# Designs tried in a protein design chat: miniprotein binders against Homoarginine-6-hydroxylase 2-ODD-C23.2 (2ODDC23.2). Part 3

Target 1, 357 residues: Homoarginine-6-hydroxylase 2-ODD-C23.2 (2ODDC23.2), of Arabidopsis thaliana (Mouse-ear cress) (q8h113)
Amino acid sequence: MVIYHRKVVFTYVRAKRFYHFLNIEMVTDFKSLLPVIDISPLLAKCDDFDMAEDAGVVEVVGKLDRACRDVGFFYVIGHGISDDLINKVKEMTHQFFELPYEEKLKIKITPTAGYRGYQRIGVNFTSGKQDMHEAIDCYREFKQGKHGDIGKVLEGPNQWPGNPQEYKDLMEKYIKLCTDLSRNILRGISLALGGSPYEFEGKMLRDPFWVMRIIGYPGVNQENVIGCGAHTDYGLLTLINQDDDKTALQVKNVDGDWIPAIPIPGSFICNIGDMLTILSNGVYQSTLHKVINNSPKYRVCVAFFYETNFEAEVEPLDIFKEKHPRKETSQVAKRVVYGQHLINKVLTTFANLVENS

## First folded at step 5 (miniprotein)

Design s03 (from c13 with E9M)
Fold by ESMFold2-Fast, scan of step 5:
Structure s03 (fold): chain B 357 residues (1-357), chain A 88 residues (1-88)
Amino acid sequence: as target 1 above (357 residues)
Amino acid sequence: SEELIKQAMWLLLEVKYLIFEARMLMEQGDLEEARRLLQEATELINKAQEIVDRALKLNPDSEEAKRLLEEVKKLIDRLEQLLEEIKN
């Protein structure tokens, strides 16, 4: 037998056993560790009429509620996406970023390309500081004119590299699976908030936009190099597929301390975004997180962002205002038009991106 | 001292992961790779102990640093037990 066969076969089992190991053998303060949630009972029943009454669903919902209230970040296992697909996505991403800049620049991000494509190291800024990463930015494709003048900024197809040749088809399959997974996790979160399973599938939420950032972090010989500055995500949920051999993601806990998100093979890291904070009436808060480059090895991370409908006017959902009325200590939730918010973020992030004539 | 505490927590989480991986390899019969990971974990736990000791020297009354020291001691004991198990 070869080492590849052993790794592939046992990745899911390893993730489940690591969860058991942490809970049974390694008692750790909750503030120092991100929770691990096996969502397979939720997925098994997520389309059933009586899913809310299923004992396995109820247990997962309780864990989701705790994770979202305590830190807003958690590992997801039992998600049903194969280790082969998760690993191929990372492998093909490594192959792309290993190409010469001339090859990567064939799909360079420009305003005329709808801010879709490859961005070089140093193009991205967070809180005024340059981030040490390169990336491919992708958005849900839509027909010209679908989202009016505001959406015109993002019109056009995603740019995919021709090398590796299978990359486009692989990533489109992966995006579809991540979209479905995100929707199903949100059914659990809807129940956790005290609603029906479908509160996030209403009129302005049932045709979700998505954003995906495929990120490469160069190896460094010094400690504390900022790969991505501290920020919150804008959407409802983020799914992070990161390299297993590198710890780089840090999450700010309830005490204001930065804790590491150590990779668990075969898992996704999942976190909540700003739109979910608004929709939940402030019950769940989007959490500050950052990436530190602290290894001489190249690291990849594929971040999938599940969003509202592009034209959604985002405000607290009535059901969650009723279940969770605002307390004196709660911050005021601001109404946001999602598409405008996204465009403002894109234009601010890429303000220095100029096409030379 | 807060920076030292954070650094120690990072090393301890990495040690826990290496112990988990080594245990899985021991169950699979890959004792050579398991031993390699346990030795790597031993190097990291010793580094974590040094950092926790420095944090306690700066603030002897730190409850967080005392908890981390207790965790370091438990992990050292576990690593010694696993290394002895692999030997046998």
Scores: ipSAE 0.000, ipTM 0.347, lowest interface PAE 12.4, mean pLDDT 82

Design s05 (from c13 with K6R)
Fold by ESMFold2-Fast, scan of step 5:
Structure s05 (fold): chain B 357 residues (1-357), chain A 88 residues (1-88)
Amino acid sequence: as target 1 above (357 residues)
Amino acid sequence: SEELIRQAEWLLLEVKYLIFEARMLMEQGDLEEARRLLQEATELINKAQEIVDRALKLNPDSEEAKRLLEEVKKLIDRLEQLLEEIKN
């Protein structure tokens, strides 16, 4: 059995008790609102080998633990990505989606393009229901043959709009920063689960795959138009960059109520995915969420998904099985091969493209 | 150059993990196991330094490689400090 040294255990227990005390006072408000976490103390020390003992890190870790246990969704501020970049990504995305369909179809999603590119409004379905959105789907690029026969389905470069001209370079820079940010948040989550900072950077996790969906939701005059049906995300963490002037994302809380994720300018919304649920031995649950189109204004949302290595056989990490043993009445997802799971979802979603090509 | 940077990053990650584990073992009084992990970390940091040096030869202006070189230096200093703590 792995036991933390006395100093780390004592510091963590003190912080956890303090947050428990605060949580008792604020629990009703917390259930109605998503927590806001300033991660700047974590980022300042995330590369230090003694980060686990830093008071600022311990405080952020406590907030991450509470947010991940209670709702699995939180706002991230103090992340170090400029407001200019966050806003420019949304501005250029609006410009692309405002183009005629003929222009957008130049990067149309096809099997030959590795299921990367533009999809029209109403092509996507979630749980059998049509989603009222258009999107650009992107995946981590990799060299031919790197992920064997399974990975062949997603081979090839991402398709980027030629208009706006600077879009490709902007998005590639943005993806790199989101990848680094996700990795650093996971160091805090690793500590929150009682591990080292690096439990999510082990052999099958240190070369992470990523998925990005750039989503446009058309304006509507009707109530309750489904922009994206209720679902959980596949990966470890999702970073959501949404328009600041529209509230459409809804998150299901522990009581089964849908709570709105009201935009906070300059923030990311961060949520837990299915793979992190497995890796944490069920300590952190992926949370159902949906998008309801409820405004005459066009809405953009850029969702970045941080994943395992493509070939990873995902199962609960031994350290978290030891620290958080499962109760007999609790279910845990079985071992899953991430790449195969992703490919199966892609092929199911785009089955009709094979019939027309 | 990019592939060398990635290899160095993975080696430095392993070094940091070993340092974390060794510090825990030192606190628990398992100095023999801690020393073995720190010696393993020392071997890995030497390999990382060689890779960073090769990356800098290929691209002397690489900001990524320069950053990794500074990280290598800090980790070497830390490993020497921890090995001296075990000795004493």
Scores: ipSAE 0.440, ipTM 0.785, lowest interface PAE 2.6, mean pLDDT 85

Design s06 (from c13 with K6Y)
Fold by ESMFold2-Fast, scan of step 5:
Structure s06 (fold): chain B 357 residues (1-357), chain A 88 residues (1-88)
Amino acid sequence: as target 1 above (357 residues)
Amino acid sequence: SEELIYQAEWLLLEVKYLIFEARMLMEQGDLEEARRLLQEATELINKAQEIVDRALKLNPDSEEAKRLLEEVKKLIDRLEQLLEEIKN
């Protein structure tokens, strides 16, 4: 934390104790800062049949509701995933991206590999503009034919680097923990919307899909280099594990201003996706966000996307239509088949791979 | 075996939903509808127990099936408690 002329600014914060101080300051200053939520009371009771009546759960649910209504982005602490694991994921990701291109190309993304694997800097485009990043794209693995002709596009195993050798096992453990965390956060969000904890877990989450992008942003000395163009995420929830040495993620607020998502070591950033906007009947909005490369240091970000069942027909849930009738000025999609939407996005994003293969 | 685990997990989710709705109805004073939902939940939990028992016969070392069996026991206890509360 740094103090300037009675103004309080901090670039890094760790531990729950700094949140309380920051929250007090935000009453008079720093109103644009993203909320920090300690979800540990929710996690302690998320399988309890009386969880809705627990005072700690009620408090967390209230904070989730406010964060999802006001900004659609928040920091999660008290999530139970060790700092060691969170940091080791980033450290091994740095090791992979430091390898020569010839080594990284051994797991190159192709249509025949199910659009899974390494993509080089400049291959990805967002809204017609080239993104200055490289990445490894991963999806939930499934047996051949499980999701019919639509799912055939993504069939096959994830491609993991052979160096570092322990990377595959580390990432598979990490994915399981992120999946469990996302499910539990959604139980809190379901309560926040006025439903039972289980409204999403019926038809929409009986066999949840997931997407993960492991992203490397090259160091730059120029201003305004786009690392990832403005977009919303198309799933339910995103968990972001990012390097904490420089702010790069920016979130568009309701007034149309871009606000920085200042890193908090050991936290996840969590944001709402388009499918959750539909399911909530527009109560929670997916928020535009972008990444600016503005540091000479190489930066990594591991983004885990928690999704519906692949073949889910996503439309507003009846209970949330009743509790939160849509306003005339609100725009929300009426119905989407999640798997088809995902495939359309993949094929559009990687159209150049088909033309060049 | 995996298919049985999936079926049991889905049934337990439905049981939890019915218990949540029944408790809300009890708070609102609609004891007849609450009793109906708790009876429905009892039918589903008995079916889930049969499926979990079958999964354990196919793989006695399944940690998933053992975890589900403990959850079934807790839900049965909770349903019996709520049904007794409605009686009184």
Scores: ipSAE 0.202, ipTM 0.664, lowest interface PAE 5.0, mean pLDDT 84

Design s07 (from c13 with K6E)
Fold by ESMFold2-Fast, scan of step 5:
Structure s07 (fold): chain B 357 residues (1-357), chain A 88 residues (1-88)
Amino acid sequence: as target 1 above (357 residues)
Amino acid sequence: SEELIEQAEWLLLEVKYLIFEARMLMEQGDLEEARRLLQEATELINKAQEIVDRALKLNPDSEEAKRLLEEVKKLIDRLEQLLEEIKN
């Protein structure tokens, strides 16, 4: 049972292909609570060419559609990634952040390291305000020249801690699983939007870039210390692996209220990014969220960002313009070149490193 | 060999997309357009099979290539089934 959520037992029936869903227990007030989705029926069939006809898939797709329309944030369970791996990632991350600064600075983030590595508390700013966190920033590794001149800024290997010794191998395994999970969730989202399962695996989307931020929030003795200022994520989909015993993430709902994302052990929190908002023709909105440090306990959060191809020109997909036409005066953001957008964000965020390195 | 596997995976993804679209067209009664898409899928699956066969010649022990070969076989069977369904 999820003790932090009110559950109401009720039966609700929707049409099988468009909204058919039979659920005798659910969270009924999405304005105050984030939905929980068991995606195991989707994962069981996500590689089948007939997946769209499966009753279990149809049910999960209906839940994904509801969650993405109402709040753009949801918990994912039944994802198949072991509790051991999820917890070990957080445990090893705690061990790293507990090290003296001299040890952490061995993998210090610099322009020459491709903006990959450790950043100290207070280096990051969101909307002009200092964030009270430290982090390790990682990006998909690629061969020199793969992403042309614009990609040069991010060239080079990720910097991994040598202590704990197993950290690099653990994180590389974790990233692979998060990449596959994100792709499979997007097949469900593609169906939810009324497309095929593969609309997010077209030519400019099937070689996805990824970003990962491994974040440590120091304990505080006062309320409302900003750990990370209000923002939306840039990509298609974000997977959040947060500590189970601290509530710090807050999500802005459609009514403008901040809803706490209370941890559910073994789950990921999943949210919609800006690129998915564009690709969906504005049907699914990226949602503002923030982190408030409210506890004397140190908090770890590992955020994996699934993105488009680096060179993708991101604009609404034709299928979703046809299925979900907008009024002539109600257009989503114009075309964005993902790689250029990412580089601009990186250079803006770490402008102090260029001047002071 | 990894590049060939990736190319084959992308071709199979396109085949699956065309099969999905064709099935929707068949449900809507647009049999001519469905047939066109299934013929296009047939051309792509033949290219995928050639690429998978090449990958297996370079690395006969590749579990990835063997998995793709089984997927190619399943998709060929499905395409043949759908083409027969359109025919009658």
Scores: ipSAE 0.481, ipTM 0.819, lowest interface PAE 2.5, mean pLDDT 85

Design s08 (from c13 with E3Y)
Fold by ESMFold2-Fast, scan of step 5:
Structure s08 (fold): chain B 357 residues (1-357), chain A 88 residues (1-88)
Amino acid sequence: as target 1 above (357 residues)
Amino acid sequence: SEYLIKQAEWLLLEVKYLIFEARMLMEQGDLEEARRLLQEATELINKAQEIVDRALKLNPDSEEAKRLLEEVKKLIDRLEQLLEEIKN
């Protein structure tokens, strides 16, 4: 029966038809399932002066608003990134993680490499429990000194595998497309919150930082092996490109139930981060999610995190405080300096590494 | 318990997939295979209802179990509608 589910969702066209059927004919609550949103009407008009008045844009904006209010997780289709590129990213990533350990260590994460590169299985912990995954950590590259003393920790180029040979060029192309896609989805979210399309392109948001984690989860033969413990993401939006043949990602809904994020080939999973919760004045909530290794097959997931400007002091945007005032007893979180928060997380995760000066 | 609710959710997802495939087979004129899938879906929805009923017996105030019961009712209605369409 579980195998039958996976057969149905393995083809992009068939999966689109199935989720269209669920949304239109079954009329399911977002609390029960993750919504599927075709953003192609938004993308067609996202640079137009009258995009807010376009009927297709208005429909997509309504779907984004409901998804972000109800669960904070949704599938994105109609995004314009080719199936070939999406699949090639996963294929090249599988090839890298299949290499002998000595080859992977050639790009090992170190302080002198700006905490960029390969981390071994079991280095990451969530809520005191070891996460059973390996990863390549990447960050937006920047010139020496650009982000002051705080940014010094992350200075330097990303470390890319030399095998597969084309991996660096492929991933750099992919990152640019994910950056543009994230910006355009945020234009829809800005409209959904009652702002202009450009509220997330203001002074502290128009030079966005990004983080990318390329994650490999080893195959297991026992139940409940934690691939990644329950957490929320730190940024504005996350785009997840996951393997199509394994269901491992679980999302906690408003009622406290874990909802499986069953793969839709060619889609991205998109979710709300902590910074967007603050900026929206608490209208949209970042959602707890986890990964359970439950398959004997190796699973790849490429997570792209779209962030604020590195130096941004993140607090609720005035427009959204006006549109969505909170009760005095339900204030949003205190001001957060994004770059400081990121550096603290990096240094905490890799506290045992020694800089060989 | 939370375990029963999760089991019911998984069964309801299976039922939705079977209904989707049955409708595609009906479009293609394969009524015999469509009927078989709808009968399989009927068996699974009955099992899901039993599990939801047990969850409600353990916690009568469970809003999640009540939500699942309404979803079960809608799926039963849909299955009856599709089975009637195959007869014609």
Scores: ipSAE 0.000, ipTM 0.372, lowest interface PAE 10.8, mean pLDDT 81

Design s09 (from c13 with L13M)
Fold by ESMFold2-Fast, scan of step 5:
Structure s09 (fold): chain B 357 residues (1-357), chain A 88 residues (1-88)
Amino acid sequence: as target 1 above (357 residues)
Amino acid sequence: SEELIKQAEWLLMEVKYLIFEARMLMEQGDLEEARRLLQEATELINKAQEIVDRALKLNPDSEEAKRLLEEVKKLIDRLEQLLEEIKN
């Protein structure tokens, strides 16, 4: 059954016309596989007033609903971002991480740099365990004072390497496209929850913060090296652009089994964050996931995190409390001030940098 | 001009939300509240048009501003249709 589902997925990615000609529907109820969703019908109509009534949109919305309820992780294809751009991002990221440490340290992460920049292997900890990766951390840039005292910790420009020379311009273009894509996927998710397309573009969500981690995982020759410990993401949606030739990302399903996120060329992996769990009134759950370094080859992964407004006080949206009232036995996460939550996580993750500043 | 584009986008999102809410109210038979929301949407779309026009004056080659101008026209047409439905 696994072999059958894998063949259907790869056939769809490589030959979409043949897949549609055979009238084969992607299987999403098999809990040992991550679902694959072609969102191109959603994107074609996402700026249309009557998008909710379009048959293609309705089909995509149904697939998003099932994926978010069953797993909280799915592949996105038909997203409109070129394979050339997706691959160039990874290629230039490989080039940066291949540089000597003295070059990478020119943009080193510091408190005075707003916790933006390069972090060395072993600086990041997840649930008390050291992560075997290096990264460039980026955040949405904002004017000094924009987010009050809470935001002061993250003030300042992102640090971009001068080598490769085109990296900054490439990444800024990529971030804009990921921001737009995330917003459009959320329109589908909003419809899936029974709201309008725009529930995640309300007053507290219209000026979305974003976080991006550009991550390098060193090659290993030993078993079960933790590249990134088990965690959930904090925001609304995460878009993952991972190397095509290595399977390292693992997703925990509702039964407690770890499902490998086998790379699909040209796709994004998309997952639900903690803020979306709250906003949806617990209908969609953020899913535990981890990275295991299991290859002698170097792996890169670019993770884009689409968030609420920085100052948003995140609680279940009224429309979704009405459509999906709380079950007697269900607990929904308490109200969270997104910006404060982010700052607390940053300061906890980089506590050693604060102590040495 | 990027800031003007952003402001226009936010106003257009408010307009679209109000139109969606008004449609739901029309289905429920609350025509007076639907009309009120459509009038509010009309006021916002006029502000959005002004901002888009300013953005185009600053950067006539802006693809984003041109797209928004097209969207403004579609929203005006939709608002006129819905306001006619309420009156009939």
Scores: ipSAE 0.011, ipTM 0.493, lowest interface PAE 9.7, mean pLDDT 83

Design s11 (from c13 with L13F)
Fold by ESMFold2-Fast, scan of step 5:
Structure s11 (fold): chain B 357 residues (1-357), chain A 88 residues (1-88)
Amino acid sequence: as target 1 above (357 residues)
Amino acid sequence: SEELIKQAEWLLFEVKYLIFEARMLMEQGDLEEARRLLQEATELINKAQEIVDRALKLNPDSEEAKRLLEEVKKLIDRLEQLLEEIKN
């Protein structure tokens, strides 16, 4: 991966120059930039029962801890997913969104389809405002009745485009790799919090749900077009595969300023979600982020969300309450049922969706 | 059998977790609790080996089952090493 690592360094230098080009006033400290973490030492040992003693693992764990305590967003390189696969996912997604509307509607999102499938521009709402994007929404498939009355809302198979023909197989392979990658990053985060590698693979966490949003942002010629309103993610970790030539994702730093997440080719952007904030006893905070459409060019972003078990009653893990006791002034949610939280969000987001039986 | 593979993976996960906890306890000097966890892990790894062996009998060409068998062997060796370390 010599060429890959050299390309990443070169792109990071170009990204710094791009801040100046955009006339963005950079702060002179680390809060103005998202860290880049090479996780290859972690991945080399993540299935080893002695991983916590490995010097390379310890170094990556330290970097993860700093990133999660500071902004809660970082670039991941050395992840082992090929550039070819990462790029093909985006290329085939562009091809789908370029299709005539009638072709995209063949997999349209409806309540009857379990809120899985294609949603047109303006259907999604964040904090009561319409988002200027279209998307394909996917969820982990499960057998009818597995998650009781709560899970009934999301029952049914994912709807995949038939054009490009290879899209379903490509995305299913991609999801599997993202699931494994997310689990392995969480082993590092578990060590960073002072636990075993496996604290996020205990009861109610070892059969993880996942959500994926495949998002297309139309080109715009006006300022301040909201592609996706400010929000935090719900789950444990999010992996973002974004187009390399467009800067649209913005992350709120600890000082309350919006920092652009300039793309690094071949990397994932990784961020923590609300469930990880709860499980960590508030040590790691989920961070507000948004997407501003600011280019006449079409932008694709594929967001993979690694979650708890669907039925998980999420509360701070005992080991992290012991190692990281709350301050009297600390505000962290004490308990939430993940599946109910997800369903409430889905129903709120699609409240105005017209149902076709 | 896919179900046997999943059961074995679950048991191997529990074994690795118990080994990690036991090693932390050994570093802290709590050898009695460490020994208890290692004994529990030994029971689970033996059960995992039986399940993996059954999976291989049903499908001898399963690459998944072969990988799990190698992991079982490594974990058995490690448990024996740690139990011997506690004795000495």
Scores: ipSAE 0.012, ipTM 0.543, lowest interface PAE 7.9, mean pLDDT 84

Design s12 (from c13 with L13Y)
Fold by ESMFold2-Fast, scan of step 5:
Structure s12 (fold): chain B 357 residues (1-357), chain A 88 residues (1-88)
Amino acid sequence: as target 1 above (357 residues)
Amino acid sequence: SEELIKQAEWLLYEVKYLIFEARMLMEQGDLEEARRLLQEATELINKAQEIVDRALKLNPDSEEAKRLLEEVKKLIDRLEQLLEEIKN
């Protein structure tokens, strides 16, 4: 325990110092390396009415702006979530996926369960191609009828494994912390766009929906096995908690090259989604990314997606249209109803799941 | 009451937004519009204070309500400071 903990902490400190050194020397080059951002100065001032004037906040905001403009992906450190919690989430997820198939099917995803639960390897498709992964899909829980006819498809509680027994309580705690962290990072992004800290906490954003995918990638003995096909995320912000053992996540950079997202222990990988592209008036673009299974070892990844209000009619925010007017030839989606968009994605993904009552 | 806490938090969001906009207007020299926003923020913070006080009467041990009360006090101080600046 002690030896393991010391080794993990030592590796984390080394990686943090190494990437900070590289960032100093390559201040404007994100083409071949994802930036590492220590957000602790931002978090220290998140309840301060003058946070926009704080020198530490200004520095973090500048780094966020550059990362979101150049690549749309970055590592977050100094986030305040303990290494113990981050690691326990992955450890318990490994334990669940190691269970016999019959045990995992006890929480199987069905239409009756609100499309919440376990999906086995090969059920998920991205852009018409089968993905080599299994997963647990979770959504923010809500009372029957809260989101009208649109939300009816996703009604019901999340299905959590009974083994490990602590899993549900651990994941619920983790979700709350990820929700708060995402909100606070978005305050920095709001400032980076030239708005107030609170532009993403307005009328259609102050009761955020969330999606979480807990993903297991089986070990492979073949080259170039697709674990998850190339895609962008739907929401505002994604937090990725991935295994440290092997690089599998690849991000498409500004030059069109696929660059590896090498794991940094204790960090989150953070990326922007399609709704943030719309809300920012196209200033920040959601970035294509994919997962390649390239190792005989089993890999887990827990992806938390911070979203708009379910009923939100998503369009460019007025403040960002003023600060960042589009050229006549620019293309940005004019308006999207978030909940309808999500339901359409769910129904398309799980078209083969038919409820035979 | 959890509902009162939520209402207070929403009002504090609106107050913070108005303060930020008012500061921008002050920097741009639009003092009359800045004063209007600061006065609107003052009305909202007073409503938030009443709601927080009510929440504390229902649950005197609420750490969330105590946190909001401290935030209300800080925002009142900031509003008074900005209103004094605009007079000069």
Scores: ipSAE 0.106, ipTM 0.609, lowest interface PAE 6.0, mean pLDDT 84

